# VH-VL binders against q9r0b6r508to684: the designs that were tried, part 1

Every score and structure here is a prediction.

Target 1, 177 residues: q9r0b6r508to684
Amino acid sequence: HIRSDFRHGAGGWQIRSMGVSKRPLQWSQSGLLLGLRGGEELSAPKKFLGDQRLSYGQPVILTLQVPPGGSPPPIQLRLEGAGLALSLRPSSLPSPQDTRQPRRVQLQFLLQETSEEAESPLPTFHFQRLLSNLTALSIWTSGQGPGHSGQVLLCEVQLTSAWPQRELAPPASWVET
Unless a header shows other numbers, all headers, positions and changes below count from the first letter of the chain; antibody chains are not in Kabat numbers.
ipSAE, averaged over its two directions, is called F for ESMFold2-Fast, E for ESMFold2 and O for OpenDDE. V2 adds 0.75 times the mean of E and O to 0.25 times the DockQ between the complexes of E and O.
[cut] stands for letters that were removed.

## First folded at step 4 (VH-VL)

Design r08
Fold by OpenDDE, look of step 7:
Structure r08 (fold): chain C 177 residues (1-177), chain A 122 residues (1-122), chain B 107 residues (1-107)
Amino acid sequence: as target 1 above (177 residues)
Amino acid sequence: EVQLVESGGGLVQPGRSLRLSCAASGFTFDDYAMHWVRQAPGKGLEWVSAISWNSGSIDYADSVEGRFTISRDNAKNSLYLQMNSLRAEDTAVYYCAKDEYDILTGYYFDYWGQGTLVTVSS
Amino acid sequence: DIQMTQSPSSLSASVGDRVTITCRASQGISNYLAWYQQKPGKAPKLLIYAASTLQSGVPSRFSGSGSGTDFTLTISSLQPEDVATYYCQKYNSAPYTFGQGTKVEIK
C-alpha cells in the first residue's frame, strides 16, 4: 500500500487552482484544505507513480472530513500514463460516516476500465499500458461550492496494491488487440 | 500600494460598441480574480462580470450576458470589458475591482478603481 | 437568484448617535457578506467582510453582525465623515449581488 496521511506534512502533493484566485496548498495535521470555490487539481507525489499494474482492480481510497451537514464535493481521480489519460468516478457509495464531528467519509475509486457508458471509454490493454507507466495521479474537485459553510479536508489518500511494493511481480507483457 | 485605473469610457450611441480597460499595479495581478461593477447615475451598485486569474472561469450578470465580454492580459496587468450592443440602461460609471481570497471567509472585493463613465445616448 | 434587501433606504441622525443598517438575503449565504462605504463622488470602500470582520484601517466604531439571512451594520457613534451610502453584498458565488444601498446623512 502507498499512503499519504498528512500527519507530518503535505507529503509532496501539489495544487493547481482553477478557481477564481490562486491559492497555495494549505496543510494542517488534520489534512489538506480543499478549495472553497472553483476547480482544483491535487497532484500526487512520485511514490504513487511508475508501474502500478499491481494495483489493477484495487481501490484508491480518499478520506475526507466534511463539516456537519455537509457533503463531499464532486471529485474525480485522473490517471495519466503512456500518452493516455482516464478519469475515474467514485465506484461505490461513501463509507459509513464516523460518529465523531466533523463527519469523515471515504470515497473509493477502483483502478479499472471505465464502463462503456463512460464519456471516454478505454480498452483494457490501453488501461494496462497506462498503469504500467503512471506519470500522473491527480484528484480533481469542483470545490466546496457556495452551499458549504465549513471546511472540507483531504485527510488521507491510499493506493491499494495486490502485491507488496518491495516485491516486484514479474513484468507483464500487454498486447494491443 | 494597490492601484486600479479604468479607461475607455465616453459617449456612444445605442447599438454601438465600447471597450474598457483597467490597469492594475501594486499586487501580483495573475494571482487574483477581477471584477467589473457599474453604477448608473444616482443609483446603486450592480455587479457586471468576473474573471478568474487564468481566465478559466467567467461569470456575467443576466443584464449583460451575451453582449459584454470580460477578458484579461496578465502580461500587461490589464483587465478589459468589451461592450457590444450598448443600451441606454448601460449608462453608468464602470469600476474594476480586485478580488481577495481568504481560506476562512471566501472571496470579496478589497480594492476598487475610481471608475470610468460610459454614456449611451442617441 | 438571491435578493439582497437593505433597510432603511435612507436615514438621518445626529453626530454621536448609534446607527443601525440591516441587510436581508432571500436565501442563506452563511457569512459571505460584505459591507461597503461610498462617499459622494468616490469609489466604494470595503468596510467589513465575512459579515463581522473589520477591514484593516476602518474605524472601530463600525461593526458587523449576522449570519444566514439577516445581517447588521452598526456605527456606534456617527461622525460627520461617515456621511455616505452603504451597501451590503453577497460574495459566496455569482451573481455578486449588492443591496440597494442605505444613504446616511447628518441632521
Scores: ipSAE 0.016, ipTM 0.612, lowest interface PAE 6.4, mean pLDDT 87
Fold by ESMFold2, look of step 7:
Structure r08 (fold): chain C 177 residues (1-177), chain A 122 residues (1-122), chain B 107 residues (1-107)
Amino acid sequence: as target 1 above (177 residues)
Amino acid sequence: EVQLVESGGGLVQPGRSLRLSCAASGFTFDDYAMHWVRQAPGKGLEWVSAISWNSGSIDYADSVEGRFTISRDNAKNSLYLQMNSLRAEDTAVYYCAKDEYDILTGYYFDYWGQGTLVTVSS
Amino acid sequence: DIQMTQSPSSLSASVGDRVTITCRASQGISNYLAWYQQKPGKAPKLLIYAASTLQSGVPSRFSGSGSGTDFTLTISSLQPEDVATYYCQKYNSAPYTFGQGTKVEIK
């Protein structure tokens, strides 16, 4: 799995806009602030890009921290690669939870055709082609600022791989001290 | 120095319209959401409306929704409130307020203008 | 919507007295609470944010405490210049509701 957890900085994530962003990312050890402005996206660093075909059919998982009384904003995951661009809706909505406490919720974006926002004609095998040379992975929200749930933090982004790791047992050894 | 200067208040009759302005200086205006808060004479504070930095998100108190329109012009560092179908209960001092969004603390109003009085009476 | 209730509505105290003002939210708001001071004829001024963090330039006799639903503003030794109305405000989400205010006067 490929992860950003923001413990040691913004992890190479940047605000992408129509031009040079005039705002730095707002970051804390608890997460990256999802306070995007219109025309802005939160762009993933290179470790999420390139050949990600092993993630086909697997989720991108966003872990959010939502303040009391709030809810996650509507979010799209946007992908570009191999001359294609597409947007994904969440594959699952967060379960209702007690809103009286700050809480963490997960939002999953399944990397397959069933998660796409639009039903426009596309080349056959377009999703797999896009993942063979992923050039951008971005987070976009359709509404934020006043009236939306305060300071929603992006605490973790995980790109899931279809090839689960199998543990290899190390040779048993012990050394007398 | 952060400054917020409201203008456009006055005496108007019920059913009429009035447009308030707020001129901002001393900070990067288009980095912040802006709010209107009002206070009827001798009464408490009532939040009225908010607008995000790019006008993409707008909220109104129930008491003014459908009658008031908040807007901003980032090129002129200005916030506006168009107030239509005014009622006697809209009589108040109207304050322009800058919020301060912080990852840890949320939205609170760190700077306020001095207010402009709107009086709605026959 | 979350309701904000202040107590008392008004009080009179002597210079040097400890003054306590309470604010209650109808639902939990964590620490997303601010306190404002408004002197007669003036705009409100931020005193405290995040329930307990003193704004720069505010005298240290002011303090805030509480979390969740119950919050307190304390003036440890009332001064003549503290005659004002004090408001709490939740800001965890819209609407950004104020309490009804507490008027503080000198006897």
Scores: ipSAE 0.006, ipTM 0.485, lowest interface PAE 12.8, mean pLDDT 79

Design r10
Fold by OpenDDE, look of step 9:
Structure r10 (fold): chain C 177 residues (1-177), chain A 124 residues (1-124), chain B 107 residues (1-107)
Amino acid sequence: as target 1 above (177 residues)
Amino acid sequence: EVQLVESGGGLVKPGGSLRLSCAASGFTFSNAWMSWVRQAPGKGLEWVGRIKSKTDGGTTDYAAPVQGRFTISRDDSKNTLYLQMNSLKTEDTAVYYCTTDEYDILTGYYFDYWGQGTLVTVSS
Amino acid sequence: DVQMTQSPSSLSASVGDRVTITCRASQSISSYLSWYQQRPGKAPNLLIYAASSLQSGVPSRFSGSGSGTDFTLTISTLQPEDFATYYCQQSYSTPWTFGQGTKVEIK
């Protein structure tokens, strides 16, 4: 799998702010700060791109830290490649908890063409084409969500490969051991 | 700098009463949830109870062993947390810590603060 | 009440060792799990909150993982100052119960 844990920096991620508020990418050891207003696009670094066909059917997992009583904002994952584009939504959203401590939640996005969470489903062949030459992977936030009383942090991004690196195909450039 | 300073500990006989105080500074006390945690000599940590901020209802919760005997209160005007201990038992002997946490909703940072504790000894 | 069970109760290790401590909750506590370090004669210090978030100022050799009922604290390379007692605490529901502690001793 390939992973960003943001423990030692922004890891090459870039931000494009949309709407009224514009801001640079803000990093801490706790993660990347997501915007509370407007929309934002977080673009994945090169290590997530290229031939990602081995991740077909596997989850992309975003780990978020949400403030006490808060909930993650609406988030979608956008894929671009081979002149094609696809947007995915997470399979579930957890509910707030009555506590003064923050919590971590995981949003899972299955890399598949046939999903109720997909905004623009593609035929399998086209989806494979997209994955074979992934030129962009981005996280899109609306900036507005239920219980959004404080900053939500992106703590980790993980792209899973279907094949073990030790036994099968040569390791892809995006796979970390 | 956040500071929590416990006081009021000492020797008391079983069945006796004692009131601990925790003087807080360096943060907005009135917004903070405050807790008491105790530790018997050579033993582990035991959560005693918590009081929420007035804004969050000011309600209290207690661990079962102290329920009905201990009362947590606060005086926001004095930045002071209290633990009223009645009907003390030998098993209540412990170092009592006052604690608080802080979540910065703008940065996402979370902090936890403890006092140095005050010793309560319940003995005949 | 949510019961927290740590394992092991004690362990011996050497400087440079990888140390792993586990904490199990009697029911799901989501990620509302903290790890504390306590040195002799001192108040506890928060190491990890929200199961895997590193407290500011804590060395990166400390890490936490887990969600639901099973949690792990890992010290990747044990340092002399890491010999202490460690506690997990759930804050999912009151009472905010602690584990019984794990004493990390010098081998």
Scores: ipSAE 0.303, ipTM 0.765, lowest interface PAE 1.5, mean pLDDT 88
Fold by ESMFold2, look of step 12:
Structure r10 (fold): chain C 177 residues (1-177), chain A 124 residues (1-124), chain B 107 residues (1-107)
Amino acid sequence: as target 1 above (177 residues)
Amino acid sequence: EVQLVESGGGLVKPGGSLRLSCAASGFTFSNAWMSWVRQAPGKGLEWVGRIKSKTDGGTTDYAAPVQGRFTISRDDSKNTLYLQMNSLKTEDTAVYYCTTDEYDILTGYYFDYWGQGTLVTVSS
Amino acid sequence: DVQMTQSPSSLSASVGDRVTITCRASQSISSYLSWYQQRPGKAPNLLIYAASSLQSGVPSRFSGSGSGTDFTLTISTLQPEDFATYYCQQSYSTPWTFGQGTKVEIK
């Protein structure tokens, strides 16, 4: 599995915007501050990209920390590859009610056609074709974000594969626990 | 610069109702989360409830003793926070403060600006 | 609910004294703690948030420390305007709860 856990830095994640102005990514030892504004997305580093066909039918798992008295914003996972683009919705949504105390929540994005936001006009096998040369993996919200006091922390991102290779030595920037 | 002015307090009989207002100025009220905090005579502070900004869903949360009896609302066009208090009990006697809530996920919630309070006395 | 216990409930001190007030939470609250000052007959005002961060305009003689369950407010050199009641408040878990208060009185 490929992971970012942010214990030692932002892990190569970047805010990308279609606008003129860029803003710096806010990072803490507890996680990456996820307070995206309209037109912004949080883009994954190279280790999540390339040939990811072994992840077809497997989840991308986001671990979020939700603040006390707050709730997470709606989140989409966006993928680009092999000249194609698509957006995914999570398998299930967290409760819309505010949490009473800090809580870690996992969102899963199953990498298959059933997770796509809308009926796709793309050709047969488009999802697997996209995964053969993944060029972007991004986290996106549908609006201005959670407002002045509803930000969440992104504590971990995991890309799952069908044949986990636990016997392999982890890469320098990735650790399996 | 920030000003919060409560009004509407007074004497009311048990079982009665009262509506408090908090007039706000000096900040963008529509972006703010707001709370009510009360203090019984000679006692400490007690959080009553909170309302989020409309952008954050406009939802309310209440302390257990007032749940179902008190309703927090806001009118962003008038920069005004309200507390509707129904089925009042003698233990609701307190000075009621409105506050602005500040929050950052790394620092938590805190009440950075307070009004001067309005006294509610529930007595027969 | 998280219960906050302050100690002492009151104290007597002279101008110039170093004053220490403690606050204990019934469970770990990380650093989600704030301190408020209430002068007699006045509304409370925020002194410290996030356990140790001073609010704008608060004199540097005030400091906060602690994490987890045990927190301390310190006034390094007590001034006449510091005779007041002090409250801690946790924001780890709703409902937000306050300590019972610590009254700092003139000796």
Scores: ipSAE 0.102, ipTM 0.648, lowest interface PAE 5.0, mean pLDDT 82
Fold by ESMFold2, look of step 9:
Structure r10 (fold): chain C 177 residues (1-177), chain A 124 residues (1-124), chain B 107 residues (1-107)
Amino acid sequence: as target 1 above (177 residues)
Amino acid sequence: EVQLVESGGGLVKPGGSLRLSCAASGFTFSNAWMSWVRQAPGKGLEWVGRIKSKTDGGTTDYAAPVQGRFTISRDDSKNTLYLQMNSLKTEDTAVYYCTTDEYDILTGYYFDYWGQGTLVTVSS
Amino acid sequence: DVQMTQSPSSLSASVGDRVTITCRASQSISSYLSWYQQRPGKAPNLLIYAASSLQSGVPSRFSGSGSGTDFTLTISTLQPEDFATYYCQQSYSTPWTFGQGTKVEIK
């Protein structure tokens, strides 16, 4: 797995915007403040990019911390690669049980065509083509309001790989005897 | 300089009502979250309730002992916070402070600046 | 509700002493802990927020530490104006609750 958990820094994550405003990324050992304004995205560092075809059909998992009585805002995972771009929606929405204290919730974004935000007429292989040279992985929201009411921390991002399907050659020490 | 001045305290009988005011200056009142915190004579501090800024929805939240009896409101045009206290009980006897509150998911919730307090005595 | 327990309830100290006050939460509250000072007959004032961050204008002899359930306020070199009652307050879960107070008195 490829992970950012923010124990030792912002992990190379950056705010990306098409507007004229630039805003510093707020970070703590508990996570990144995901108070994105309109037009902003939170972009992943290089370790999440490149050839990620082994993650096809696997989830990207966001662990969030929401404030007491809060819920995650609508969140989309935006991918760009191999000249293509698409957005994903999460596979499920959390159901809050205790509104008096902060809680951690997970959003999963399955890296396959069934998770795309919009109906697409493209062939079934366009997703795997995109993953062959992933150039951007970012978090985008359209439902974030002003003020403190929408404060959410991004505590961890995990890109899951289908490792058990990989074939590994045995270590040389296994074959020397 | 931030200044908070409470007024409206006094003596009331159980079951009575009283309205407290907190006049604010030295900051942008309309952006602030505000609380009432009370202290019974010789006792510790107890949070009473809070009102958010209008930007954050203007909603209120209360401690259980006062829920349904106390109402917090604000008038941003007058830079004034109010506490309407109804159905008063002897247990409500305290000095009542207004506070400016800070909240951030990174730092938590704390009571930044405090007024001098106003005494409410409920007895018969 | 989160219960906050301070220790000691009172202490006697001399000017120049190092003073340590502890605060224990009944459950983990992360670093959502603040400290207040209340001089006799006065309103409280904020000393420390987020467990260890000094409020503007607070002398550097005050420091805070801790995370989770156990927190400490330290006054490195007690001054005459520091004789007061000190309160911790959690903000992990509503209702926001205070410790019972620690009175620092002249020996």
Scores: ipSAE 0.067, ipTM 0.632, lowest interface PAE 5.5, mean pLDDT 82
Fold by ESMFold2, look of step 16:
Structure r10 (fold): chain C 177 residues (1-177), chain A 124 residues (1-124), chain B 107 residues (1-107)
Amino acid sequence: as target 1 above (177 residues)
Amino acid sequence: EVQLVESGGGLVKPGGSLRLSCAASGFTFSNAWMSWVRQAPGKGLEWVGRIKSKTDGGTTDYAAPVQGRFTISRDDSKNTLYLQMNSLKTEDTAVYYCTTDEYDILTGYYFDYWGQGTLVTVSS
Amino acid sequence: DVQMTQSPSSLSASVGDRVTITCRASQSISSYLSWYQQRPGKAPNLLIYAASSLQSGVPSRFSGSGSGTDFTLTISTLQPEDFATYYCQQSYSTPWTFGQGTKVEIK
């Protein structure tokens, strides 16, 4: 797996903006602050990019810390590659209820067509083509600018890939003929 | 300058109701989370409850002694926080303060601005 | 709920004394602790947040320390205006809870 855990800094992650505004990325040893302004994205370092075809059908996992009484904002994972662009929504959403204490939650973004937002129709087999030369992987929130209302920390990002290990759960339906 | 002014306190009988107001100025009230904190005569401070901004869902959370009896609401057009107090008990006798709930994920919650309080007396 | 226990409940001190007040949480609260001062008949005001960060406008004779469960507020040289009741408050888990208070009185 390819990982950023932010123990020693921003891990090569950068704010990507279409404007000329310069803004430092806020971080702590517990993670990166996700309070992005409009037009900004949190862009992944090179280790997440390139040929990632082995990650097709596998999740990108974001580990977040949610403050007491707070909620995570809506989050998209945005991908660019092989001349294509698409956005993904998480495969599950955290509970909307207030929490009494800080908690960690994980969001998973399955790298397959079922995770795409409805906003960008693409050619057949586009997802696997995009992953053959991934040129950008970024995190965007639909929240307003920085403030306490949508503040969460990004504690870890993991890109998973297919592995050869056989599952210990029920036998697969696949058989040789 | 941040200013919080409570009003609506007074004498009420057990089982009665009372509505407190907190007029706010000097900050963007509509984006703020707000709390009520009370202090019984000669006693310490006790958090009563909190309301989020409407942008963050406008939801409330309460301390157990007041759950189901007190309701916090806000009117962002008037920059005013409210505390509706029903089924009042003598134990609810206190000075009631409104406060701003400041939060930064790196520093936590704290109550950085306080009003001067309004006295609620619940007595036969 | 997180319980906050202050020690002592009261103390007597003279102007110029160094005063230390302690606060213990019933579970780890990281550094999510604040200190408040309340003069007689007045509203509380914030002194310290995040265990050790001094609020703007608070004199430097006030300091805070600690993390986890054990915290202290120190007044290095008491002034006449410092005779008040002091409260700690945790912001790790709702409900937000305060210590019972420490009254600092003139000796």
Scores: ipSAE 0.038, ipTM 0.601, lowest interface PAE 6.1, mean pLDDT 81

